# Ledger of designs, part 24: VH-VL binders against q0atu2

Target 1, 119 residues: q0atu2
Amino acid sequence: MLDKKARIRTSREYRNVFEKGKRLSGRFLIIYYVENALDNNRFGFITNKKIGMAVIRNRIKRQLRAIVREYQGQVKNKHDIVLVARAGIGKSSFEGMEKDYIAIMKKAGLFARNANKID

## First folded at step 1 (VH-VL)

Design i2d (framework fv_iluzanebart)
Fold by ESMFold2-Fast, scan of step 1:
Structure i2d (fold): chain C 119 residues (1-119), chain A 121 residues (1-121), chain B 107 residues (1-107)
Amino acid sequence: as target 1 above (119 residues)
Amino acid sequence: EVQLVQSGAEVKKPGESLKISCKGSGYSFTDYWIGWVRQMPGKGLEWMGIIYPGDSDTRYSPSFQGQVTISADKSISTAYLQWSSLKASDTAMYFCARHTVSTYEGTFDYWGQGTLVTVSS
Amino acid sequence: EIVMTQSPATLSVSPGERATLSCRASQSVSSDLAWFQQKPGQAPRLLIYDASTRATGIPARFSGSGSGTEFTLTISSLQPEDFAVYYCQQYDNWPYTFGQGTKVDIK
């Protein structure tokens, strides 16, 4: 479960990310991301009808939230990030989704540069 | 503001090739899906397919897969719909439209003016 | 595919009167339903999405209602510029499908 403050909830907030943000595609995921003026990161999740029926879309959304929650400490602060599942994600494993998420976040430069550095 | 401008009307013969265009302006072209819709004379609207210009990810409606090619050139903010060999049954108005910015997908909020394609011998 | 059926095919209304248009889906589309207006020689214009949400710039006289399989578009006081063809469209499942349209004519 992500904290309520860490979730993009309104159509207006999603619109802002799509209109002002950058886009980066992975194998199963697309992310849209933009810096925000808040003290924290916020995440949104979109699973469109092309993925499959509601039961599949709800499973994918739940799994993506779990992945984001696990890695939220690695994400550079003050970003709004929307994850959009590609149609092929329904055939992916949890591990496949997780690896794609890590790869795309690193490519976007959204993981902290010193994630493995301890002062 | 946001605008989609389509190429002009075409009059063609069966067997000829054709490529029509849809140019976006007033928004980030690479960040929104563009869809193509056919309207045959006297009939309703039909979805043909959609393309994401940022990476050229393209999805076709089953009845149009293999019948047309959808593409985009992000350097000039233009999407295309192409036929290798036109048939008389391709006579129709063709519209392009931009994906809605709401959290729901599948609805398109801005439309081009349409391109009339007439195929006759 | 989901089949969308609109009724009536043609509706004759005088300016200032209320127009009520119906749209039926062959299976539930939840609230994933949009209404478009099309005038002769023009592109469709989005009026309503998510069954009842007015698109930006659409006058308050247009309202949408319904969920599941039965949907209604109401124009409370028809203006001369409202004489057009109206289409419903479902986006619950791909391929997205349109109804055949209702033509709103002057009486």
Scores: ipSAE 0.006, ipTM 0.525, lowest interface PAE 11.4, mean pLDDT 84

Design i2e (framework fv_iluzanebart)
Fold by ESMFold2-Fast, scan of step 1:
Structure i2e (fold): chain C 119 residues (1-119), chain A 121 residues (1-121), chain B 107 residues (1-107)
Amino acid sequence: as target 1 above (119 residues)
Amino acid sequence: EVQLVQSGAEVKKPGESLKISCKGSGYSFTDYWIGWVRQMPGKGLEWMGIIYPGDSDTRYSPSFQGQVTISADKSISTAYLQWSSLKASDTAMYFCARLSGDFTPSGFDPWGQGTLVTVSS
Amino acid sequence: EIVMTQSPATLSVSPGERATLSCRASQSVSSDLAWFQQKPGQAPRLLIYDASTRATGIPARFSGSGSGTEFTLTISSLQPEDFAVYYCQQYDNWPYTFGQGTKVDIK
């Protein structure tokens, strides 16, 4: 699980990221991101009904949290980042989602150039 | 040609253990949920549980929690339903089904042909 | 758990007539509802998913409608092969639940 301080928790906080943030799309994910006034990063996760059944949405959400947690140390500090799962993510593998996340974070300039899972 | 093929009919006595199988072919087995459904003679359908073979995440219906074990072996694309000690009340047809979808989940399809389990003295 | 209630328990119709089957959920399932057909000795067959989308290979005479708690399956002109038991199933929330079934029988 992510620490409490690393999670976007309120509808107001999500709205702020959507309204003020930048948007970047990957194959399975869209990210919205904005600098915050804190000394840490916060992450939010959105899986809508277009992705599929509650069981699939809950699995995707859990897998995305695990991916974010694994690569948290590679993310440039002081950002609020919301991950929105795109239609079709339910057909992806864990590795496919992980690859997409790394690609979009690097493209957004939020990752170090060589951000990779620590062995 | 996506299909699920189940193991053959079983005749058992109360107290015996049993493990039945559901083998997937024609698709990526580790990327789709597989569910188990019970149908008692002359009655309707009941969800027992589901498993995601890629990481063995398993969820049981409350009525079946502790009654059965659902598992999968991804190396041979096979899901399992197991009883440690059968009861006469376990006499039923058991179906497996895949949670389908190309772009989004589209319900359960295909279904296995069913495995008839008869438990009697 | 969400309880699915189907009505009528048995529907008697003649070939060529319209059959209308109802399914009610004890709480909203949005459009996460499927309809299945089952003939004696066979596995269930998916007819409709997402309340109104026909599965691949399902004839146009089958149609689904509804959202929230009230759902309908319509067979516009019954064929002899359509006499079967029909089940609705919600997949909005785990555990997934089936209705008790509606038997479509010859009048």
Scores: ipSAE 0.007, ipTM 0.561, lowest interface PAE 12.6, mean pLDDT 85

Design i2f (framework fv_iluzanebart)
Fold by ESMFold2-Fast, scan of step 1:
Structure i2f (fold): chain C 119 residues (1-119), chain A 121 residues (1-121), chain B 107 residues (1-107)
Amino acid sequence: as target 1 above (119 residues)
Amino acid sequence: EVQLVQSGAEVKKPGESLKISCKGSGYSFTDYWIGWVRQMPGKGLEWMGIIYPGDSDTRYSPSFQGQVTISADKSISTAYLQWSSLKASDTAMYFCARSQEYLGSGPFDYWGQGTLVTVSS
Amino acid sequence: EIVMTQSPATLSVSPGERATLSCRASQSVSSDLAWFQQKPGQAPRLLIYDASTRATGIPARFSGSGSGTEFTLTISSLQPEDFAVYYCQQYDNWPYTFGQGTKVDIK
């Protein structure tokens, strides 16, 4: 769903976000974010083994990409944003992760307007 | 043009050490992950591990953890695959390949020509 | 680890015919799937990545489709140079894993 122009693809860009970016923690998610010099937003996703087995990590990654895609139109332009799943995310629902994402993005000042879910 | 050039074929005896190389050219070597793939004679492809030459961050496949060492020297744009003590079961073609995605989680778009390693008594 | 299963093991097809190759993942890999072509004595060549995106220089007769656990590589009008072994590979979760390959052979 999330097109490749909207994805952080290189290890250098991930490290740039981690080193220069701001950090904000939610219940299930941590975001690292920095303004970029591009004309679009890019997203990265990190799910580590502490979350659980591969089937759980893959479900989480798919669901996070879906959430990001649904709210892509709400995000202020020119940001690189990395989502890091916290260990407890494996026990969350889709709705719980979605609520956490919206709350974090609003708190970070990254939403340009009220949430507008894209179906 | 982008190229990955690997070292030549090796014929070794069990117990010997070996280090083979993969030299990148035509691109920014430190901006790409380099992966190593084994292909046993007549068999399919197996990922061994990956390295980011910019800081030598290395990940191994579980089957190869402790069996080989992957390293890189960014000053000469070269990645390495090394055995401390070869076994006959290490006889295979070894390929290197590059990927721009974090942790190699994307396409490996350019591949080296392969290095044939033969280990026999 | 995620197990990739390809079918058929061997596909016999005539030049000019359509070839369809299948790849199944033991669990969802989203769209993080690539297809490679390998000819005897050669390195693998990337054909398709992200399930359906053709790599640079790959002819339009090659197309990929699918998501989740079921993937297909289609060669619409097989050329003599297309007789090779084809591998699918998932990169959704480490360790990355290849299928066992499908040999596309001349009929």
Scores: ipSAE 0.008, ipTM 0.592, lowest interface PAE 9.6, mean pLDDT 86

Design i2g (framework fv_iluzanebart)
Fold by ESMFold2-Fast, scan of step 1:
Structure i2g (fold): chain C 119 residues (1-119), chain A 121 residues (1-121), chain B 107 residues (1-107)
Amino acid sequence: as target 1 above (119 residues)
Amino acid sequence: EVQLVQSGAEVKKPGESLKISCKGSGYSFTDYWIGWVRQMPGKGLEWMGIIYPGDSDTRYSPSFQGQVTISADKSISTAYLQWSSLKASDTAMYFCARVPGSWDTSHFDYWGQGTLVTVSS
Amino acid sequence: EIVMTQSPATLSVSPGERATLSCRASQSVSSDLAWFQQKPGQAPRLLIYDASTRATGIPARFSGSGSGTEFTLTISSLQPEDFAVYYCQQYDNWPYTFGQGTKVDIK
């Protein structure tokens, strides 16, 4: 689970990322990201009704949080990042989602080091 | 600019097949749901179904399941609505509309001009 | 499916007057509610989405409010071009459903 302080929680905070942030699309994920004025990163997660029923959406959201938590030490400090699950994510494996996350974060220039060298 | 352009009016007889089109431009076609809305003469609006062109995932309203086929060709940014055998009760104005992508608010911000389909014997 | 009910069926008002249109959902749709205007022979035009957010280019006299099951569209000072049919639509759950419409007529 991510720490409380590492989560985007309010509608205002989500709106700020969407309005001022950059967007980058992967196979199963879209990220919106913007530099913040804090000393830590914050993550938001959106699984819309296109994904499937609430049970499926909640499972995907839990899996994405687990992936983000595992790689949080690799992310450049002081960013607000929102992950939006694309429709096809429900057919992906955990490994497939993880691979897409790593690829998109590297492409965005948000990884400070090689994610494969995490201890 | 974002635009949806529909094919022209059709006059058909019961039992004939028909395929009408909706071409999107000015946006990423594969990143938004696109759908079809029926309006019978003098009546209100009703959703028929939606399609996500990126993977052709299609969802029908229960009353239209099996009555029509919705498809899309992402190479030419065009969505289709098709009948295998028309009935007089299919006489209506048909609109296509763009639904914001899965990352956005699900509001309908762009509509085609409509295609009038008349089915009479 | 979620049933949307609009009231009144017809609203007769004079130019410059305030109009208030209601929309009720058979179950909660949160704030996933849009309002459309349609004039004869034209495609619907989006006025309000997320219950209360005005679409681009829509005049300030149009405002929306509500959440859950009860929603209102208000036109604060009716102009001649505002006489039309107005539809509410939920997009909380598929199938998306419209109300039957409220016709705003000149008195």
Scores: ipSAE 0.006, ipTM 0.539, lowest interface PAE 10.8, mean pLDDT 84

Design i2h (framework fv_iluzanebart)
Fold by ESMFold2-Fast, scan of step 1:
Formats: structure tokens, sequence, C-alpha cells
Structure i2h (fold): chain C 119 residues (1-119), chain A 122 residues (1-122), chain B 107 residues (1-107)
């Protein structure tokens, strides 16, 4: 479960990340991200109706929060990051979502531990 | 009930200033971006810029940067498009549009004003 | 910026015929693509968003498909009120961009 302080909660906060941030698309996920003026990272999660029924969307959202929580210590400080689930994510395994998340975060340069690697 | 209502048609001369308006009603004005779109006579649609009325954060399309000013007054749920000095090439229909809520995974424009015709001649 | 190219420029079809309109993006826009209908003297009307989702109140004969760079709008059985100009628009990244439009004319 992510701490309340680590969650993007309002339409305004989501809008600011979408409009001001950078975008990267993965296989199952899209991330929007921007540096914030806070002392912590904040995450938002969007699972739209085309993914499937509410039960599926809620499961995906819970699984994405669990993945983000697991890797939060590796994320560079002071970023607002919104994860948008793509159509097809409902057929993905938990490991598939996790793999896609790691790949996107590395590609975005947002994993602090990967800063020590070349390429 | 949910509407964007634009100001009426304008006829102007080159060099004159102009400010046209777009008033939102029936929704929380400060929670949605408002965009401006130009359509030259017989031509297609062009994004000019967008504004978030809650904090007046504004983004311009590169071709319109410095050509117009977009602003909003959240106390009266109204967005504005302004020219300091009109040119004949500004003759066009101008539309305002509202961008949808991101919580549902989209940032598309679902609500449009009726348009304001601006004619700049002689 | 992302350039949107629509084809054909003009499509002549008869009532009851199927119309297929294409939209190509110069780089991937994922599924962040909308289709709009514009009739003479009117504001644009949202038909499809997220590439394939019909907007509220839009008849089932309108359908969208595609992802990435290639998108299609299909009107399965064209009615007289469907003669209009159709625009695709990407909202993947700012600046948002429209295609140049496809005019659907009566044959």
Amino acid sequence: as target 1 above (119 residues)
Amino acid sequence: EVQLVQSGAEVKKPGESLKISCKGSGYSFTDYWIGWVRQMPGKGLEWMGIIYPGDSDTRYSPSFQGQVTISADKSISTAYLQWSSLKASDTAMYFCARQTSLEYGGSYFDLWGQGTLVTVSS
Amino acid sequence: EIVMTQSPATLSVSPGERATLSCRASQSVSSDLAWFQQKPGQAPRLLIYDASTRATGIPARFSGSGSGTEFTLTISSLQPEDFAVYYCQQYDNWPYTFGQGTKVDIK
C-alpha cells in the first residue's frame, strides 16, 4: 500500500503531470513524469474503462500500486509519476506488469540505482 | 447544462486590439483545461494553446507563441484569447474547448464552444 | 511536433455505403487519438476518443481502430447526415495536432 503522501489524488494534480511532464510508453504501461517541488515522490494510477470491468480495473490498480511500492526506494527523489494502464494489461501476468514497469523506469532514467550503469 | 459559450462575432481593422471570451457553465471550471483552436476560412483546425484556469498555467503551440495571449478569470468561469495588434491573417473562426478528466484515462476534448468569427479587413 | 496526415482528402460515397478514413501519425501516439466530425457552420463534434471508444450519443455505425501510427475511422452504413469533414487529432504530446481533414461528399 503506498502512503497517502505518495499518492496523486486530485484532477488538478493529474492534469499538471500530464500537461507539464514527459511521456514514455511501454508494452502495458504509459508513464507521465515531472520533477516536483516536494521532498518525496508521488504516484498516480489510471485504469480506464477499455481495460475491462471494474473488478479487473481495480485488480490492476492494486497490482500496480504493489509494484510501485516494492521499487519506490529505487526511484529518484522529487518526481510526480502517473502510470496509465494500456488496453491489454488485463491479460498480463503480475510479472509481466512488473517487468514493463522496470523497463520504462530505467528508460526514463528514473531509477537511482541504475545511474551507476553505462548505456 | 454543461456548456461553453463564446462571445459574439467581431469586425476589426488591422492594428486594433481584441479580446474574445469563452464562458464555462455546469461544471467545475478550475478542474479542466480550456483550449483555443483556430480555423481559417475553408481550412482545417489548428491548436493555438491551452490554459488551466485553476492556476493560469498556459501552453502555446509554437506557431502561436507571441502572437496571442491566453488568460482566464476563474471567479467568472471565463477564458480569454487576446491580440495586441490584429493582422488580416487573423481572420478566422476561433473555437474554445474543454479537456476531459484524466482519472478516466483520457485527455481529449469533449465540449466545444459555438465559435467566434473574427474578421480583420481594411 | 507530431504531424498528422489524413487520406483521402475527399471521399465520395453513396448513402448506405461503407466509408473508411485513414489517419497517420509521424511518430507513435499510442492510442491517444480522437476523431471529430464538422458540418458547415458548426463546431467540431467528438466522435471517437482513445482510438476506438465512441463518445456518448454517437451512433454505432461509427467505429475507430488502430494504435501507434496508423488509425482508421469507419462509417459502416453512411447516412445523409454523415456528409461532413472528419478530423483526427493526437493528444499524446503537446503541441496537440490535427490532421488536415477528409471531406466525405455525396456521390
Scores: ipSAE 0.015, ipTM 0.571, lowest interface PAE 7.2, mean pLDDT 86

Design i2i (framework fv_iluzanebart)
Fold by ESMFold2-Fast, scan of step 1:
Structure i2i (fold): chain C 119 residues (1-119), chain A 121 residues (1-121), chain B 107 residues (1-107)
Amino acid sequence: as target 1 above (119 residues)
Amino acid sequence: EVQLVQSGAEVKKPGESLKISCKGSGYSFTDYWIGWVRQMPGKGLEWMGIIYPGDSDTRYSPSFQGQVTISADKSISTAYLQWSSLKASDTAMYFCARHIGSDFSTPMDVWGQGTLVTVSS
Amino acid sequence: EIVMTQSPATLSVSPGERATLSCRASQSVSSDLAWFQQKPGQAPRLLIYDASTRATGIPARFSGSGSGTEFTLTISSLQPEDFAVYYCQQYDNWPYTFGQGTKVDIK
């Protein structure tokens, strides 16, 4: 799991990212992102019903959190970022989700350095 | 004023190569995705592929993967669609279009005027 | 691939009349749905995106509604310049797909 302070928790905070943020889509993921006034990054995760059953949605959410945690040190500081899983994500591999995440984060200009796994 | 201006009509024979262009102006060319759409005579619209000129990240519709090459030259704000060997079935109007935002999951808002490509023996 | 189906294929209306065009997706596209207008010899023109948001410069007589799999484009008081082909397009999932089009003809 990500630390409490690195998580977007309230509906108000999610709304702020959706209304004021930029949007960028990958094959399996959409990210919404905006600069914040904090010293840290915060992440939110949305797996809506179009993905499938609760069991599938919960698995995807756990896998996305694991990917975000693994690459946390690569992300430019002071951003609120919401990951929204697309309908097709249920058929993707963990590697496919990871590759998509890296690609969209690089495209958004949100990676501060090499996006490979942190030692 | 945001504009996309495409190259002129082409008349080619089967087996010939072709490269058509789409020049952007009035906006930051490297910050928006550009897509290519085919419209065969009397038919509807087909999405071919999309490119982000800032780093040349290119994505193709499965039906067009390997059939065409999409590229961009950011120094002259121009995107390209290229065939190595044309077929009669490539006869169509080809449109380029810019996405409404900086991401490719949005619709295309500004369109070029189209390039008519005719391939006949 | 998500299949977009438009109905009717052709709609005959008189100026000043209301026109209603339908678009159905083979699976949910949320609100990631756009409507385009195309006149003969011209490039498509974006009318509506995110199912219901009018694009810049589009007259108020054009409105969109719907979510999930069922979408509608309404032209409340049809003007002579509105006779054209209309396409819906989903951008929810890869690859993006267009409907086959609805032709709006004069009665």
Scores: ipSAE 0.007, ipTM 0.543, lowest interface PAE 13.2, mean pLDDT 84

Design i2j (framework fv_iluzanebart)
Fold by ESMFold2-Fast, scan of step 1:
Structure i2j (fold): chain C 119 residues (1-119), chain A 122 residues (1-122), chain B 107 residues (1-107)
Amino acid sequence: as target 1 above (119 residues)
Amino acid sequence: EVQLVQSGAEVKKPGESLKISCKGSGYSFTDYWIGWVRQMPGKGLEWMGIIYPGDSDTRYSPSFQGQVTISADKSISTAYLQWSSLKASDTAMYFCARGSYPELSGTGFDYWGQGTLVTVSS
Amino acid sequence: EIVMTQSPATLSVSPGERATLSCRASQSVSSDLAWFQQKPGQAPRLLIYDASTRATGIPARFSGSGSGTEFTLTISSLQPEDFAVYYCQQYDNWPYTFGQGTKVDIK
C-alpha cells in the first residue's frame, strides 16, 4: 500500500506530469515522469478502457501499486511518475508486468543499484 | 492540426428522432474524452455528458440521463448525440469539445466544434 | 452539484480599461477552474485553465487567479475584440458546471 503522500492526488498534478514530463514506453506500460520540488516520490496510475472490463482494470491497478511499493526504495527521489497501462497488459502475468516496470524504470534512469528489490 | 467538425443545422418536429455528429481529426481519436455541451437560445452553457471513444464509456450529467444517448464510432473518428423523441425544449445550439490530456476527463476542454443548431417546432 | 456564480452579470468598459470578472464556487474546486470566451455565433474559446495557466495562443493581457472558491479573470487593457461573454467552469467534480456568464459590453 503506498502512503498518501506518495500518491498523485489531483487532476492538476496529473496534468503537470503529462505536460512537463518525459515519456517512455515499455511493452505493457508507459511512464510519464518529471522532477518535483518535494523530498519524496509520488506515483499515479491510469488504467484506461482499452485494457478491458472494470474487474480486469481494478486487478491491474492493484498489481501495479504492489509492484511500485515493492520497488519504491530503488527509485531516485524527487520525481512525480505516472504509470499508464497499455491495452495488452490485461493478458500479462504479474511477473511480466514486474519485468516491464523494472526495464522501463532502468531505461528512464530512475532506478538506483541495478533495480534490486529492497525486500 | 486538431479539429472537431460538427454536422449541419437541423429543423425537426416534436416526436422526431435525431442524431448529430462530431468528427475529430489531427489526433488519436480513441485517446481523448469528447464532451457535449448545450446552449439554449440566449442562455449559458451546460454540460450534457462525456464519452471515451476508445471503448464508448459514457458519463451523463444528471439532468440529461435518459434524455439523450451519446455514442462514438472509432472507425470514422466520430462522436454522436442522439434523441429518440425531440421536444420543443431541445431547441438549442449543441457543441462538442475535446479534453486537453489523454485519458483524463477532468480537464479544461481545449478544442471545440463549431456547433450544431437544432430547432424543434411544430 | 457544484454551483458556479459569476459577477457582475454585465460589465461596461471602454477600450484600454482594465476589466476584472469574478467567479465563486459553492464548494472548493481547488484550482480545477477554466475561463472561456464566447463571441456571438461562435464556439467557446478556452482562455485559462488550472485557474491561472493561459491556454496556447491567448494574449498576455488575460490573466487568472484564485483557488478554492474565489476566482478572478483580469483583462489588463481591453481591446475591441475582447467584447464577449466570459464563462467560468469547474472540473473538480462531475458533473462539470459553468457559471451563468459575464457580458463585457462597450461603455
Scores: ipSAE 0.007, ipTM 0.598, lowest interface PAE 9.3, mean pLDDT 86

Design i2k (framework fv_iluzanebart)
Fold by ESMFold2-Fast, scan of step 1:
Structure i2k (fold): chain C 119 residues (1-119), chain A 123 residues (1-123), chain B 107 residues (1-107)
Amino acid sequence: as target 1 above (119 residues)
Amino acid sequence: EVQLVQSGAEVKKPGESLKISCKGSGYSFTDYWIGWVRQMPGKGLEWMGIIYPGDSDTRYSPSFQGQVTISADKSISTAYLQWSSLKASDTAMYFCAKLTDSGYFGSPTFDYWGQGTLVTVSS
Amino acid sequence: EIVMTQSPATLSVSPGERATLSCRASQSVSSDLAWFQQKPGQAPRLLIYDASTRATGIPARFSGSGSGTEFTLTISSLQPEDFAVYYCQQYDNWPYTFGQGTKVDIK
């Protein structure tokens, strides 16, 4: 459910994030991220064959998009971020992927505040 | 820039074999699923199956399992749909379509389609 | 398999009118729903994906809404080039399935 302008769409744009970006690994996810020259964030998603069948990869991609959409307001502006699903993600729950995403984004310094903190 | 170009129309008799093609260009052929869709004259669209060309992993819709063979030759970026013995009920338009997102785009849908191959099977 | 049912089978509208097309899934497909336009002799053209996102190059008069099992495609101020058959398609689970189509015909 991400805005069209909030999605990384071309191979060139993905390559830019991989070549110039920083990398951070979580349990189920790897992120690559770089500041962009735009006024918004853009997200990309990679679910390769190592994860499993197309139906499993499609499910995971949909769930990752839902997680990203839910937390998009907490992400520091002006970043291109690519999420790469690791092989083990196929056995994860939605909640497991969500927790991994939050942990990685916090560690990367991309969240404006602690998503698990009650204030 | 992404294109799928299908082979030309075919006129066949029942019992004959046939192999039609779908050539991809403008993208990494081995990194995206390609699907085949049948449209019988005056009817709607139905998925036949999909193939991942990088390793030929193939999924058939239950109604088409065993009726057709889907394959791909990654050296020439071409996917195929094949019948060992055609029947009159195989008369239809056949489309190939590329999954838009098995890596690089955000949506797992098919937004690039071939022009279609008309297959007519009659005695 | 998930069965997609479209209504009406045929919709007769005049140019400039609003057209509303419905699509129902036999079980929840979340927002994994696409709309395609097909003109005679042509391949299907993607209009909407993720239930409500317009594909690149698609005019603003096309809009999609809904989630779960009930979906709608709306064409505001129908143009002559919009007379076509429209299909919904779910990609929540394999096998991917299409609705039977709604023909938008000139009144």
Scores: ipSAE 0.008, ipTM 0.542, lowest interface PAE 9.3, mean pLDDT 84

Design i2l (framework fv_iluzanebart)
Fold by ESMFold2-Fast, scan of step 1:
Structure i2l (fold): chain C 119 residues (1-119), chain A 123 residues (1-123), chain B 107 residues (1-107)
Amino acid sequence: as target 1 above (119 residues)
Amino acid sequence: EVQLVQSGAEVKKPGESLKISCKGSGYSFTDYWIGWVRQMPGKGLEWMGIIYPGDSDTRYSPSFQGQVTISADKSISTAYLQWSSLKASDTAMYFCARAGFSTELPSGSFDIWGQGTLVTVSS
Amino acid sequence: EIVMTQSPATLSVSPGERATLSCRASQSVSSDLAWFQQKPGQAPRLLIYDASTRATGIPARFSGSGSGTEFTLTISSLQPEDFAVYYCQQYDNWPYTFGQGTKVDIK
């Protein structure tokens, strides 16, 4: 689970990322991201009901949080980042979501060129 | 600027059909839900329903299910509220408002509102 | 559906005084509570969301507090432009529901 300080919690914070942030689409994920004025990164996760039943949406949220947590050390500091699951994500494997996340973050310039998992 | 602009006032007779509009500008229309709120003369606010324009997923308040139709055309950033047969009791101000995504349901922080459309139904 | 009850129905205050408005939910809405201001002939304006977070552009004299079933909106030093009707709204569960409103009027 991500540290409480690393989560976007309020609708104002989500709105700020959507309105002022940049957008990048991957195969299964869309990210919205903007620099913040804090000492740390914050992440938000959106899985709407169009993806599937609550059990599937909750599984996907857990998996996305796990992926973000594993790679948090590779993310450039001072960003608010919202991950939005696309409709097709319900058919993806954990590995597929992880690969998509890394690819999008690298394309956004938010990961090091040769990003690796933290030891 | 970010805004929602609603169609003009309507004067109708009972039994007539009506479709009013709410046009978004200055933002990505498919990143927000659009909700419709009724305010009867001298009364408070009532949620009628909400729609996600990206795929037209619509949720109605139980009191309005079957009474109205909510729709959207994302190609022109416009949401609609429609009656097949108006009643005198439909006389009210109708507002549209937008909300962002922060949960599995739309956020209740409806931050941008249209100016309202006054609908008067009388014989 | 969750029923929202506001009190008082009408609050008469003088400019410069503090106004305190209450909102009660029939069941817990956590912090999923917003406050709106409406002036005659105008659309509602979002003041507070998530029970205590001020919306963009809202003056510091407006503050919200509470969680669960009991919520308060406070206007610390009422200005002439603050005379309006105020509504609370829960978004914990669909259908979203408004309170009946509190009219803040000149004493």
Scores: ipSAE 0.000, ipTM 0.548, lowest interface PAE 11.6, mean pLDDT 85

